# VH-VL binders against CheF taxis protein family member MJ1615: the designs that were tried, part 5

Target 1, 255 residues: CheF taxis protein family member MJ1615, of Methanocaldococcus jannaschii (q59010)
Amino acid sequence: MIDKSSEIARFSGKGILITPKTLEKPLLKWEKLEIILYKDKIVFEFVDKTIEVGVEDIEDVGAELPKKVIDIAKSTLEDITYHSSIIIKSKEFGNVMVGFAPETSIYGKAPIDNFLRKLFYILLNKKEVKILYNAGENSENTKWENGFLTFIKKRIKDGLVTKIEYRLVVEILDNEDSKIYDIFSNIKDVEIEEKDVDGEIEPVLKILQVKDGKDIISYLYTKDKKVRLFILRYMVILLDYKYIGILRYLQETVE
Below, E stands for the ipSAE of ESMFold2; O stands for the ipSAE of OpenDDE; V2 stands for 0.75 times the mean of E and O plus 0.25 times the DockQ between their complexes.

## First folded at step 1 (VH-VL)

Design l15 (framework fv_lacutamab)
Fold by ESMFold2-Fast, scan of step 1:
Structure l15 (fold): chain C 255 residues (1-255), chain A 127 residues (1-127), chain B 107 residues (1-107)
Amino acid sequence: as target 1 above (255 residues)
Amino acid sequence: QIQLVQSGSELKKPGASVKVSCKASGYTFTGYAMQWVRQAPGQGLEWIGWINTNTGNPKYAEDFKGRFVFSLDTSVSTAYLQISSLKAEDTAVYFCARTYVDYEGTGYTYEYYFDYWGQGTTVTVSS
Amino acid sequence: DIQMTQSPSFLSASVGDRVTITCKASQGISSYVAWYQQKPGQPPKLLIYAASTLQSGVPDRFSGSGSGTDYTLTISSLQAEDVAVYYCQQYYSTPLTFGGGTKVEIK
């Protein structure tokens, strides 16, 4: 019995289960799929199979679907104009990709984006990071601060409308106060580069923002490779920051 | 207690105008869009459009553009439907109803089903 | 525009009967379907939304089901007070559209 009161998000549409073994099957096809997100797990309900994994076993979100899977949709006249994917560690199937798409393209990207906003909240909230805030190439600021990724509720005025916007930020906890660094808004460019993080050379996100007409360069380090991927996927998919540095990193690292 | 109370019945001659009111109570007026639906005698339900109660910006179905105008008086939590140059085919019961619009989520939540309805305002156009 | 085709237009049944009303969308609407009950001289009342979610205060003899393009409202045991016209509505896309209605009467 599923407790619907604990359900955070649900996606209803069509999907396809992708493993090396299923790509060899002659009857591989897009089929009805429900994706149900809870605080600690995600459930994929196919007609004849249910796959349930903890959120810690989610490996990637929004990776490119294999060409064969797209070709299957075209040959079976399935509308996958808007689609996405989730890669999971499955105890039964090993590492798998679940491709999914809404029943029709008529509602645009909204069904996917609304589901993915809830998913990224689960995947990124409270994750540990190190940040080097406002530290350009000529800056002498070399001390990394320890913090957490979090989402803050912000009210913005858009004409006569008051809109609530949830923003990914970095929170640093001082002894008496917290500091919030908003490094994900007003972005002009993003790159991944190798940088010294407390004595070890690590890949870091280099984020260039424009605030009050001034350039601010910050570096963000995540020890967990998955958190790094989730940040980049979030920026590309939901913030539409499709800078070449991000796209190249995703291509080289996950493809 | 959530309630939508509409103005009373109107009997008008062709070419006149009518203004129907819909007063909301028991909830935050600007948290919900106000929908308008009509029902001609012996006919089914027909969607006219909705108005954003925060901005006052309306959206009309194609057949109702021009003579039909939505407006608001936020100070008294009231929405209005005005029909100008009345025709016999405008004879109908006009309903207001509310729909939830989520401005606080990680995306937009669209719940454009009609959870509470006004009692209806009968508009009869006859000479 | 999404057309909602409702059937039957009229049904007459006895108290205690199971009755079903069907609504077919001209395209997939991903369970964005509501059902309303309208009694003579009254406004419509929301019974079901999201195809199968019962509105608070609605008797549990009412249920909704379906997916894709085909949706059904079921009254498991018809009561005298259920005499009304029933409408489906899609809210997947604008313009919002209603079915033509099903008039339910007691034999």
Scores: ipSAE 0.000, ipTM 0.384, lowest interface PAE 17.8, mean pLDDT 83

Design l16 (framework fv_lacutamab)
Fold by ESMFold2-Fast, scan of step 1:
Structure l16 (fold): chain C 255 residues (1-255), chain A 122 residues (1-122), chain B 107 residues (1-107)
Amino acid sequence: as target 1 above (255 residues)
Amino acid sequence: QIQLVQSGSELKKPGASVKVSCKASGYTFTSYAMQWVRQAPGQGLEWIGWINTKTGNPKYAEDFKGRFVFSLDTSVSTAYLQISSLKAEDTAVYFCARHYSRSYYPGYFDYWGQGTTVTVSS
Amino acid sequence: DIQMTQSPSFLSASVGDRVTITCKASQSISSYVAWYQQKPGQPPKLLIYAASTLQSGVPDRFSGSGSGTDYTLTISSLQAEDVAVYYCQQYYKTPYTFGGGTKVEIK
């Protein structure tokens, strides 16, 4: 039996609970927070309260924090990171945002990067997708392969430094053997395009890569539109792919 | 894997005491309250109370005050339910279940123990 | 105490049927309602919380709705494995209280 609630990671830092009510408090401030990540939920432990949120209730990550919250952080915290927000669905007060600034250390932004990588792991790992790999420009190919998102260990060169990172890929299971499509590296452009998926016209991610001097165009479909949103947030925040197609989609579909 | 494993069935005489254990694994024990629920033979579910695993503070339903006592051993991630001066009407399956004791987001009973059958007969 | 009145107490239906179970609270509970499934000899299993939020891993055929005092659990297409007793529960205020249960069987 698979236990999807096992603890994955724990982070200490300062956080702020953001709702319309708390934004109006005269003494709103960042307070001590411990975040615990599980496969199917996130737990926010403040000194005076604990908030438990199922992964299915997360609406967005990496949205910009309200100006008032940013201004408070600039005067009271060592650092603030734009991408440290999580928007959750709450039955008590609607959508809420949690701003989180991991404790600053001599490692600079490493705690924030580690938190975000673990967060995207729980949001994207094992999510079902359909893919047309290397299908070409304006492809009429409708033979979609079924698979799921997963993370693999990759060696990444950053100047003279080589580091190991877990990177998002698409895995296809074929007769108990798996094959991996890496469509998230060496990206030249990303667009959202309407395409035929199992007889219905659906929005899909069109990803253009360059590999060995050749252009590779692939199309990725996710039934859950939030998974598509999380993929695009992952690409902007952790991979630094700020192509106009991504930015326009995020601007038009995220409130 | 998240599991709540309860102690085995008990057969007791009226007036005796019983102590049911509930051992948690696969999560941070003190981050969730432990709830207790009973089910009499052929009957529905009845809430007994909860214990805050961080503070040790218990909360009991009115009908269970006095003879029912919750306790913890956080070093082994175990919660206990002790019932003193057992009566025939205490015959039931007793379940432990996980829930947040203080949460801004509403809690729910997401994982349950397998149950401990307590039979009180002369 | 908040009373939870569940109906019907017994329901018999065919595989593929749409099944509806209702739960009425004696006062408004602001959607702080959970639904549980209990199979013989097993502990209850969480299906739905906050009236309409499906617990991870629970099949899409289960859904919850309602507000105020009136709440409903729906199984859109009954399967053989759905034979069980279903309970609603309010967690708006202590003492937490359960409905009387609905036993679902297949004809």
Scores: ipSAE 0.000, ipTM 0.360, lowest interface PAE 24.1, mean pLDDT 80

Design m02 (framework fv_acimtamig; at its last look DockQ between E and O 0.01; V2 from the best seeds 0.00; counts 0 for: pae O 11.3 > 2, placed apart)
Fold by ESMFold2-Fast, scan of step 1:
Structure m02 (fold): chain C 255 residues (1-255), chain A 123 residues (1-123), chain B 106 residues (1-106)
Amino acid sequence: as target 1 above (255 residues)
Amino acid sequence: QVQLVQSGAEVKKPGESLKVSCKASGYTFTDYYMHWVRQAPGQGLEWMGIINPSGDSTSYAQKFQGRVTMTRDTSTSTVYMELSSLRSEDTAVYYCARGYEDFWSGPYYFDYWGQGTLVTVSS
Amino acid sequence: SYVLTQPSSVSVAPGQTATISCGGHNIGSKSVHWYQQRPGQSPVLVIYYDSDRPSGIPERFSGSNSGNTATLTISGTQAMDEADYYCQVWDSYTVVFGGGTKLTVL
């Protein structure tokens, strides 16, 4: 249960604000940062400024930090072994990148990954999709099903406690019952393919899974282009799928 | 069956140093964080710090920074806590506790605790 | 410096329901864990992630967490439940414990 005004997630650590102006020395430096995620907005609290944007103005998550920013950390002895970024739309500067890293490396990726899981939930949950599930290489005679992305909660017994796992799936509602397609597990390959989606040629995600020795090829269309980008970032960052096709797409998509 | 077995009770004088051990068994030692928590007589639980699974990174509560050192020996599945410049206020039961993590929130709670080591600091 | 506030003591008759509160600013946005410590013994995890119960902990133990208060509830309280209870959260790269509540079963 989420109250609109209540905080969903918080990241505490160090950060760096990257704009055309802040790339000029001596304005660019790593400093204390709090990132606070709400249902409808994200707030970046730096020492001397606060930046607030709606979640609809988030343009990218997990993009590579510029070399200059890495070099600054090395020269100031900042430990950024584990780091990430969020790109937001700014009226003043266009796209603005916020780089961030934990105060300590003791928890590994966990502080970042915990925050990003909640962020991806906000960015992906209930987003409209069309899917051709298990359609094969030649899927011209298969009709697209309408659905949305959702996360399902799994409880897995682990010693004395139960581990909670959240899984991204595609849910189809058909007025009497819902179907769930799990296309984000056991992935062998992912690529972008141009395909006819209800009479228009559109880029779609082509996902190859291998389950019980059988190939399952599915195609996923997202009406919002950013949702496709967020799915690919989610797969690379949180599911650890690093395919050449995904990396090529990410290079071409982010300016 | 997970067990954390700590070294025996100690009596120390002010200004001396303390080294408590915690030997783990029943699980893969290098898969879990370990924490140290102390409890003065009749008082509550006080977190001292954490050491990562590989033993190459530590983080300490501000109150103990500069006086505490945590180490681990992966060959003997043992974690150590050293506290220097002892004062009478350091009289406490010292616990090791295994940090648990899951998909959602990292290693932020304790599923198993050692039996405790009573340390008395008096002149 | 995040602070968790617990009542110092709670008394209940055998078979009755005991409730132990844990107050903290916006604690509902954090995960709360609860430990039981019987006299002379080590703490034992009784509730994790607000409301989940470890294997071996009786079903009469339950938890909740919302707004500024987390609560540990023990139904059908037994003499063996007499203990100190501690709530715990993680905040700013450190572990924070409540001051503890002594549960007395009359």
Scores: ipSAE 0.328, ipTM 0.709, lowest interface PAE 4.2, mean pLDDT 86
Fold by ESMFold2, look of step 2:
Structure m02 (fold): chain C 255 residues (1-255), chain A 123 residues (1-123), chain B 106 residues (1-106)
Amino acid sequence: as target 1 above (255 residues)
Amino acid sequence: QVQLVQSGAEVKKPGESLKVSCKASGYTFTDYYMHWVRQAPGQGLEWMGIINPSGDSTSYAQKFQGRVTMTRDTSTSTVYMELSSLRSEDTAVYYCARGYEDFWSGPYYFDYWGQGTLVTVSS
Amino acid sequence: SYVLTQPSSVSVAPGQTATISCGGHNIGSKSVHWYQQRPGQSPVLVIYYDSDRPSGIPERFSGSNSGNTATLTISGTQAMDEADYYCQVWDSYTVVFGGGTKLTVL
């Protein structure tokens, strides 16, 4: 579904570059920002500075903004009712945070969410995973299945129009009958647990779903810890699982 | 089914204000944006602005800044558009139109329109 | 500010194909929506997201969008298709309409 055009998404609004050096400045402020997403890179265009990194250098999405940055918006009458952040790896300063908000709150979260849906697609699509689906509390007798994260396309009638939704799922690699596990819906609890994954003890996501009054417990392993973090952020930000299990510690705003 | 019913035609004098209502039914009022679009006789469509009924937030086209006010009443599922300091070039049919942001890009298109309200400004 | 350009009029014989253009800089990177307006009536959405057709719109209506031009195509035109047609995009938090095209079916 992704167009062959190099620019995938653009966020226009206001932003703030947060490094240890900028947090010490007395004139830290929110300023005009364009964020441009490509398949392989992301570009932050501030008023007189442009920062470009590969998507592999994105470290986090949606981390809570520092209190000082929130206070600066209040004191300068900048409306950041809806905001988010992206943390990137910089050669000069290590990790740096870009806070961003739309120019106006009229559209609610939609401008941020629309941009972040495309960003999470880049960060999560086709990432390899291993899964124990519906393994229950006693998962010792269940073998890990090899799969990958993918977004399934669903056509939804909405009055006179049809909309297309993309939903994150796990697709199994080693099944001749294509198998899709929808483990990101109806979530009741999410925790991190250590489990034996093909001979090595690894941190995995334990996901509790409730479907038709029945508990479904699945375990999801990702080799890349950033992919695990992005899955958790996706659940909080775009699926709105705010105060479930460990997700309570990953909120963008703790109101 | 979705319906947008607007208030009736009005005749105004220059310098007066107009206020048009748009009553929505058949959907969850606070889940959708409402836009106002006008059309002068023999002319094209002109976007005036948007209101988000869930939070009473508004944004107006630059041309109308300072003259237009959009409000809502969630208890009656009604939006209002006021245009002040009227002049003869404000003679137009005024439409409310429901906007919805679709998945993936969210560009706003108008799936349902009100019947239109003719406002004539004459001395 | 972003500008959409449409021809003022297009004339077509009944049964023939009408083509209505909507020009804009790099419009192929935007989603284009089309509205039909019969005299004295409200606009009606006929194409959204470049080429999708709402329920109830005849399949003879189609759309495309690439480069600097989006196109509404009406095949097998009928007298009832005689109307004004507007293209529309979203740009920088603003709704932009084309100037409109009057389709005449001779």
Scores: ipSAE 0.006, ipTM 0.552, lowest interface PAE 9.8, mean pLDDT 86
Fold by OpenDDE, look of step 2:
Formats: sequence, structure tokens, C-alpha cells
Structure m02 (fold): chain C 255 residues (1-255), chain A 123 residues (1-123), chain B 106 residues (1-106)
Amino acid sequence: as target 1 above (255 residues)
Amino acid sequence: QVQLVQSGAEVKKPGESLKVSCKASGYTFTDYYMHWVRQAPGQGLEWMGIINPSGDSTSYAQKFQGRVTMTRDTSTSTVYMELSSLRSEDTAVYYCARGYEDFWSGPYYFDYWGQGTLVTVSS
Amino acid sequence: SYVLTQPSSVSVAPGQTATISCGGHNIGSKSVHWYQQRPGQSPVLVIYYDSDRPSGIPERFSGSNSGNTATLTISGTQAMDEADYYCQVWDSYTVVFGGGTKLTVL
């Protein structure tokens, strides 16, 4: 168990604070930024200010930056080829978007991805979900199963080195037996569909996978709309799934 | 208490440069923007520009572009405003003013002002 | 450029209410700030964000902003209120001041 006071992740680079107010500032620019992630809070340390909010105040991750912000970067010759964002909604700070980018594009996306991997771990790990696994067209006999999102360790050989990668899966606990559904691998398509979940019509993720040359359709439901969003963001950002359906949903959600 | 203390009055000739200083105290110097505003005799307030807390970024009014330079020294908590190629029309009281902002309530306003520095430009 | 228009002068008898207007295109959508400048002194913030009053400013000072006009109101005007008053906004990354209004207490 990670102590709430222990630092989980840190991102060092440059960032920009975006609010309706800051967008009207003449000196809006990318500045030195450190993002520190804890189990229960996230801290944004700018040169002249610090923003501390709870993890629960995070509303979105990886949203597109406003054009104006990008234009500012271009006008000041800022290297922000690789960038991401965190949107926060808090009573203290209101709606805030923080754009962040590595100090230089030389490092690629790795610094961002590494930080976001840990952020998504905090945001998604052990979240309750319901799943219809391999429901296909004959879903009449398939019942929703209660489970949790969980990250499992996968050993990946990279040449002479073994790397550990964390992979998101759905874990079903049934008495003494645990069942794992890997629904985030070999994805062919992702859509949002309305389905009956325990007597209520709810939006669910429809995930089409290809396994052994066969199409497998699974449905994933989460009561928390933010968790659904984070799952989609995770898929887009870290799994590099850029399906039209997902993108459309994300655009509609952010607008 | 917050104090902004400016340098003393100056007399300059046309073509020369002026440099006014503003020493800040009573607050965290690196947390606030600083503005410069001038006022010609019998005239209104005229905004000159702004410098950010770190001093690495400035924005000047279009009228003063190319002639004004704002700097700040963190070690001495002092902000400077230099105006070159002085003209008789530059005769004014020059003010430094601290820029106040909060996260939600909009653009800058000036909560503290220096005492002003009279600069007279005469042949 | 954005322009703020103030009357050049306003006169009021002691104890009466003084009203100073600040006109600007759609100024109601902006935050307006007001400064008082007594003769020979530096400006002092008296109203910020249209109607908020800094600590130390008397309650007789109030502000409003709607449409194309912001207004500074001084109720129960006193001799010490005789000063120049400036409205100020932020526009296009620039600070804009009104021309100032001289308030005379008769």
C-alpha cells in the first residue's frame, strides 16, 4: 500500500495554466512546470505558483489544448511537439486546464506517457465495472458480471532486458476464484452503445477484439462517467487506439 | 505591509534615457506581476507595460514598443523601467504598480502603487 | 483600440450622491476597476471587479457594470472624496484607462 504522503510520480518539463482569465493575459506562455502525483492529490508547481488539488478533482486527461495556446507556443518558438493536458475542476480553482510538455521534443513522448501511465493507474485501478464478456450476437445467455479494473504485470522481453509493463484488465472475483478478462488487447473497434444494465438503459463501451482470427465483442459498463472517460483516454493515449467512435465521443464530451 | 518605493526625481534632456527603479517589500516579490503607469502633468493615467514575476517575460503598450525595457532583480526585489530616446512629451510621473490576480475573477488590477517618480525632459 | 469614456468633471454637494460613469463598448462583459487619485498622491484602488470593495475603502463607495456603462457611486460624499477617478479594464492584452473624472465637492 502506497502511503498517501508518498510521491508516486513526477513530471518535469514545461507547462501552461489555462483558465478563462489566463487566456486573456498578455504574458501567457509555457513555463517551467513540475507535476507531482500522490495517491490522493496532484500538485502543479509552476515558477510563480503552486496548485494542489485532489485526485477526485481531475475531470479529464489528454484533452486537446486550445488553439490559442498552441499559437502562443509557436509564436514564442516553444518546442511542444509532444504535449498533453490535465483538466481540473475544484471549488478552490474552478475549471483549470494544465498543458504540459517535455523540456524538449528530443525525449519524445516517453516522459509524458510514463507520467500518464501512473496517473491512469491512480484513476482507474480498482474501479468497479460490469462486463459482458464475449457476448457476440448470442448475448441472450450472457449476464453482466461484476468486476474491477486492475493492472496486471506483464513481462516483456526487450532484447536482453526484461521489462515489466502494467496492463489494464477486468478482474472478476467469484468466491475463491479470480477470472481475468483482457479486453484492452487486440482491439479492432470501440463504440459506445446503450444497453440494459440491471434494468436500466445505460451507455456502455462496446469493444471489438480479434482473438485467434475471430471477432469477440465485449461490453463494459461503469457507473462513473469520469471513469468511462478515463478508460477511453487511456485507450487513446497509452494504447494508441484512435478509433473514430472514441474520438467523436471525446470531442463531444469536452465541448 | 506592502510597500513600493521608487527612485527619486530626474531631469533629462531630449534623446537621453531614463531608468526608474521600484523596490518592493512586505510580500513575496516573485509572486506578483509588476506594471508601469505614467501620468503627464494634468493628464490621465497611461499604461506602459507589464513584467512577469520571474522577469523573463514582458509586454509593452504599443506606443512604447522599441523604447521601453522592463527588468527585475529578484535578489534586491527591485523592478526597473528604462525609457530611451526621451522627448519633452515623456515628462511625467512614472508609477510602478503591483498587479493583483486571482484564479477566477478576471484580468489584472493594481492593488498597490509606488509613490511615483517625476521625470522632466527639457532642453 | 478599446476606449473608455468618462466625463471630465462631476460636481456634488457634501452629503449628496456622486455618480461617475465609464462608457465602453460592451463594457458589461468586462471587469471594471476604479482608482481614486487625490492631488499630489498616487492612485488608490477603490473598486475592483465591478463592485468589490478593497479593505479600508468606505462603504459609501460602490460600483456597477452593465451594458455599455460602468458606474462608480459615492453616497454621502465628503470633502475628502474630492479627487480624480479613473476606470480601468483589460482588453486585447492591454490595460486601458478612462480619461479620468474630476470630482469636486462643492
Scores: ipSAE 0.005, ipTM 0.505, lowest interface PAE 11.3, mean pLDDT 89
ESMFold2 (binder alone), look of step 2: mean pLDDT 92; pTM 0.945

Design m03 (framework fv_acimtamig)
Fold by ESMFold2-Fast, scan of step 1:
Order: sequence, then C-alpha cells, then structure tokens
Structure m03 (fold): chain C 255 residues (1-255), chain A 121 residues (1-121), chain B 106 residues (1-106)
Amino acid sequence: as target 1 above (255 residues)
Amino acid sequence: QVQLVQSGAEVKKPGESLKVSCKASGYTFTSYWMHWVRQAPGQGLEWMGIINPYGGSTSYAQKFQGRVTMTRDTSTSTVYMELSSLRSEDTAVYYCARESYLDYGDYFDYWGQGTLVTVSS
Amino acid sequence: SYVLTQPSSVSVAPGQTATISCGGHNIGDKYVHWYQQRPGQSPVLVIYQDSKRPSGIPERFSGSNSGNTATLTISGTQAMDEADYYCQAWDSSTVVFGGGTKLTVL
C-alpha cells in the first residue's frame, strides 16, 4: 500500500514499459497501470512490477511518439488508440508510455488531462527564466528581465460549463509587487531562435502573440534546457498549440 | 510571512453600502484567487464570491448577485468587497480567504482576521 | 443547489477518536476540504483534497471521502481540538460549506 496521504494526483488506465529490449518485440500488450504523482516522484504501478521515477530524473513528457512506438501501439489497439498515448521519459528506466481509458467513456481523456496538468505544475512552477517582453523589430526594449514561471488560476466558460484552467505565466517580482507577463495566450506562432542573452548567444523561445490587434514578440530564456522542453510540451499537450517551430524542436529532441 | 489584513469593524444603517478591504502581503498577489465568505453571529460560513486579482474577473453567489461588487488594486495588493442595500440580516463577520492553486486549489489556505459589520437602525 | 450536511455536535472523551461526517449526493466525486474554527478566530485549514494534511497539522487529523459521505477523523482527541469544524466542496462554479459541527472534548 502506497502512502495515500502524500499523493498529488492519480491516473488509472493502461500503459506499456518501453525499453530497447521490448521495442524489439513484434507485438506489445497494454497492461493495467496506476500512475501516482508525488511532490518528488512518479510511481508506475503495474500488476507485476513497480517503477519509480524521481521528478528530477524526468527527461521528457511527450505527445509525439517515436515511429516504432506508434506502430507497436497501433498493433495492440485494444480499447486505447495510439494518438491518445503520452510518453514519459526517464534517464534510468527508459520510456514509459501510458494510454487513456476507452474512448467510449463519457469523460474521454479528462482523467489523464488532470494528471498531466498537475505534473506540468510540478515540472514548471518556480523555474527561473529571463524574459525580453514585447521586443519586436522596432522595439526599444533590449534588456532582459529576471523572473520565474508560475501558474495563475482562471475559470473559463466552455459553452454551458465553467472549467478551471491553470495558465502558465512569467512573473517578475519587484519589492512586494509582482509584474505578470502572460506570453502563453493568444499565440500566433512559436519558434526557437538564437539570441544574445547577457553577452552570450543562446537558443531562446520566441513567442508571437496578438493582443488588441497588435503583434507582440517576446523571447524567453531558460538556463535549464529541460525546462524549455517542458514548456513546449505543455503548450502542445495542454494548450493544443501546433506551430512549425515547436514541431521542429520536438523532432530534434525526440528523434 | 503570508498575511491578509482586513479593514476595521463598521456600523451601518439599513439601506447603506459597505466596503471592506483586504490587504495581502508575503506572496505574489496576482497568483492566487481571493474569495469572500461571511458568518452571521452564531451561524455557519456562507460563500459570497470570488475575484481573480490577475485580471479582475469575478463570480458571485446567486444570493448576492446584484448587490455585491468585488474589485482589486494591484498597486496596493488589496481586494475590496462592496455590499449595497444593507439589511439587518447582513450583520456578520466578513472574511477574505486565499484559494491555494497548489494541487489546483479549491481550498482556502489563508484567511483574513475578519471584519465585523453591524447593520442596525 | 448542492447541500452538505453535518451533525450539529459531536462529543468525545479526551484520548478517544472523534468522527465528523459530511454528507452530499455523490460527494465522493468531489474534493472535500475541512476547516477548524476556534471561538473568536478565523477558520484554519486542517485537511484538503479529502485526506491531505497541511504543514503544521498533527498526524491525528485524517480524512476520507467515498460515495455520499466524507469523514474527518481526529484520533487521540485533545482539549485543544474543541472547535467548530466545517467541510467544504466546490460545486461547478460555487463554493459550498457544510453547516458546521461543534466538537466538545470532556
């Protein structure tokens, strides 16, 4: 029995443990799986084995599966479709692929979405960044601001239903006051670009937004490149943004 | 470190308006939703509504719709609750309470000290 | 409107286990949070999301939530636990509180 009082989130469904050895098999079977998220680790509890991954050992949370994994998932089919699968990569244990409850469920993918939102909160909250906000071609803004990633809670009306959505933002703290830059809403495009960050050329995330009919271009630097990957995965998986720059970056990282 | 400090007690007459303040400190003001909850003497807790300090968006309990207005001032890290057309039944302690966003919140991790409002003629 | 039902009072002897129920239709499908309020003081969070304890709350406090009933359990009850206890859930876009339970330790 796992320590229930410290768990942050739980998902019950089906998954596959993927390692180089299991990828050589011609057919892989989806197994019953409970995923339990704690502050410092994820526990993957299969019927016959338990795998623990420390949060700091998570290397990727993907929506784009490697071709071989897609082919294997498609061959099993069962009550899970391959396009509904999420992959979590760990340096120590390799890939762990998880699926959804059957699509005929009236709630569809809601359980996995709730789990992933809490996971991204743990992976991104309070991570240090540098931001160059509203710095387009004709902008006078050339100075990077130091800040951190945080989440703000919004209630979004979706037809007749009001849902809670946690939105990633950049926060600059200035003497008891905070300045919030919402650079992840109303996004027109996202790409990776090399830019001068405090005298050194670094890859940065370039985000183009449209606010009140005006284009706003912002640049985001993360010292930890893994955090940049988690931001991109968050945008693709939870915000449903599918931009050319993001796709190119994900191809280079996953393949 | 985290503190919510409310304005002092008030005595009002029926038909007047009430405006209570709640000043936040020790955290990023715009990162947490703020709620208003009241408690009549000897009675239970009653939810009045919620404000998002980031954008100023609000949602009110149906019972108070049309009489309550919630606002915030980001420069002073303060939320306000205004209740109009006061009745004797509005006599209560009014609390501001911060909604935690950790684990997606929906619970109140810090409460103000309360503001006693007496409505009598 | 959604209603949460609590007993108005519960009495236990020191060192005994107190249980406070919070009834609601399919409440097990919602997160339930519990607050302690001592006379003249603001409420204090003692349990969140059914069973989790905030920093500083003794291990004596535990919670559960299943079906139509959520329960706050206080083991080894002490005089300092005398207070009103409120359950709280989120129903769609509104907050709902139970009527409160007065715990007496004598």
Scores: ipSAE 0.000, ipTM 0.423, lowest interface PAE 14.8, mean pLDDT 78

Design m04 (framework fv_acimtamig)
Fold by ESMFold2-Fast, scan of step 1:
Formats: sequence, C-alpha cells, structure tokens
Structure m04 (fold): chain C 255 residues (1-255), chain A 123 residues (1-123), chain B 106 residues (1-106)
Amino acid sequence: as target 1 above (255 residues)
Amino acid sequence: QVQLVQSGAEVKKPGESLKVSCKASGYTFTSYYMHWVRQAPGQGLEWMGIIDPSGGETSYAQKFQGRVTMTRDTSTSTVYMELSSLRSEDTAVYYCARVWEYDSGSYYPFDYWGQGTLVTVSS
Amino acid sequence: SYVLTQPSSVSVAPGQTATISCGGHNIGSYNVHWYQQRPGQSPVLVIYDDSDRPSGIPERFSGSNSGNTATLTISGTQAMDEADYYCQVWDSETVVFGGGTKLTVL
C-alpha cells in the first residue's frame, strides 16, 4: 500500500484553537499550524499539541471566527486577510473551532481554497440525498429520486492551459439509466424551504438555475443535516454563491 | 484488503468485440480512478485509458480512440472495458489498475492491479 | 507525445548494486513511479514519487530523479529481484510507460 502518500491535502500556516476555555485565556494567540487531511481523519499539528479526529467528527467548515479572535490577530499584527475555520467534535473539549490562515497573504485565497476543495470532496462524496429535479410550476416531476452526491471530472479551458476541475453533482442510485443532475451550476438563487419529503415535512434546499433562458427549480433533501450544512458552505466558499437565503440560514441556524 | 478481480481468459476471432470486467472490493469504489493497461506477449505495458467511477467520465489513448469504450456499474463496483474490431495484434493480457482519484497537483501511482485477463485473437 | 527510454536489459552479480535508468526530456519535473513484474504476475509498485517506498518494499530499493534521467537503484541485489522493471509518468492526463528493463542476477 501507499502509506507515505496517504495524505490527501496539507495546509501550512498559522492557527488558533477556539473553545470556551481558551477564549478566557489572557495569552491566547495565533501560532504555527499544519493541517493534514487523510481519507478517514484530519490532524491539526500545533507546536505544543496535536489534535486528531475522524472525518465523521467534522461538524462545520468556514464558520465565522469570533470577534475576539480577529481582534487578537490585529493586536499581534498577524495577517489573517484570508482565513477559514473547521469545527470538530473533540472527545476532550466538545465542539472545538480551529481558525487558520496562510503565513502570508501574497497567494490570496488560493491556499485555503485548494485545501477546502479536498476537504469538501471527503465530506460530500457519496453522501445520500433525495432530489426532486425540475419541479417548477410547469413540471410534471412530482417523485423524489434517491441518489448520492458525487464529483464529476470536467476539463476547463483556462487561458492557454486545460485544467481538470471536479464539480459536485447528484447521481441517481436506483436509476439504471445512470442519471446525473447538475444542480450546482448557473444558479440564480438558493433558499431553504419546508417541503413534503415522502410524507414528512422537512427542510430542503430549493435551487433555482437558469439554463437556455429557462428557470429550473430543483429541491434537494439530505437526512443528515451536516451534509446540508456542508453543501451550503461549499456553495458560498468555493462556488461564490453568496445568496441572502444561504447567508441568513447559516447565520440563524449555525454560529 | 483491496482486491481487483477480473473476468476469465477469452479466445476471439478477428473482427469480434471483447468485453472485460474488473470487480473492485475493499475500498470506496468512487474514490479511485480505474485504468486499463495491456501487455502483448513478451512486450511492455501499454496504457489504454482511464475511467472515473464517480461520474463515469473517460479518457482514452489516441491509439484506441474509436475502438475502446470504458463503463462502470456503481451498484456492483465493477468497471468494464470493451474493445471492438479485434485483430491479431490485440492478443495481450489486459489489466485493470487503480489510482487515487484525488489530484493534489500531480497524479498518484498504480497501487493495486487486477490479476490480468488473457485475450487471444486468432483465425 | 512524451517518450521514456529504458535499457532493454541489465545484468548484475548477486549482492551487487543494480541501476536501471529511465530517460525523458526534463523528466526531473515529473513524478516518476516504478513497477516490478515477475513472469506470469501482475506489476507491483516498488517506488513512487521519484524516491518513496510503499509499505512492504525492502529498503534496498531506492530511486532518484533529476534533469533528464530517473534511476531505480537496487542495492545488495538478490535472485528474487529478477524481473522486468517499468518506469512511468503522467503527461497531461495520459500515462506514459518506459519500454521496460529485464534485470538478470547471475
């Protein structure tokens, strides 16, 4: 086996460990941090401590840092122009937020985004969903289809270079025609709406796309609320879909 | 433990089509690319193409473009390679081999190979 | 199209060091992988990313890659190391194999 190359992604920079206990410490500071992502776990290496959790214990990605933590960076002249966070469920500390930022801002958002693309792949790939595709006023599609989230490989022309990009899509599990629904491109709006899912009222993602001048409305349900959260974070952070409905939901539901 | 189990040996006539299967187990099927590589008797390894089991996207070597088709069935964790218009020069052992799907800015090696499928094309 | 060149054969006495070269234009900028194939068997990964060993591969196997030549080195060569060895790189989504080198230990 490839045991030395089992790393999926690595982030090097500075970080800060945020718990109710550490927020009360007078000398809380940003310090050197290395984040190492594996297929089944994530490791946070600080100078004086290492935190290791399974990927199933990741609770949130990209949540807003507390004001006190941002103020500490300003007062200590730490550059956190580009930053993000990961919330984990720790056996010792309960829910813990790890804030992180590149050592320098000269590479812009790229170091964070490159790491988070790999993280979202691990968090979203193969997760079960129900989809009601193209279910607007003129649609006859009234049946929820069982499927799963996956990423498809897409070749993108970027100036003089052809790049490979992975795009999130929905693939139908029980359909022998191998349907793939791309509901995460050409998005005009996203809302969270209460809807009947197989006899029970559940919160669902309502995604409005524009294709060939036509509005397409699709509904996406995830039984695991963390998967819904990760989808919304992925859309805001990596797809730059900063719609009011998403941002309001994240602010009111997740802190 | 990871296993890639291929279908059994075949004897074909020129002009026929070949379809070889490769069943994966012991890992998350959609997290690894699957490649097909063949080896003619006494010759080296020749790459034929790649399939991404998660989306079903494929890319083929130019030599096989138009003759080869790769597909997958996620419900059985199986990939298939079809080669049409067979000629005697297609006599070879055909291997499937996996590569970590994740691209960290470079491609990973073939860490596991199937046992190979001998295909003989004659008369 | 990118081409990798290997010698067709290399012979060493038992216990001596075998070196197998893999030539390619600017190959030092590529990640080179090496596979061992014994007769009638599937290839086995022995070196990846120029110089790293997978779990279970003996320490006598090592690799290097710079300029126009990558090298697989087997120190203290044993009879069990007799096999064909292939180098491999990725070139824009295509896989390129070297022609293979037959290692004989006599």
Scores: ipSAE 0.000, ipTM 0.404, lowest interface PAE 14.6, mean pLDDT 84

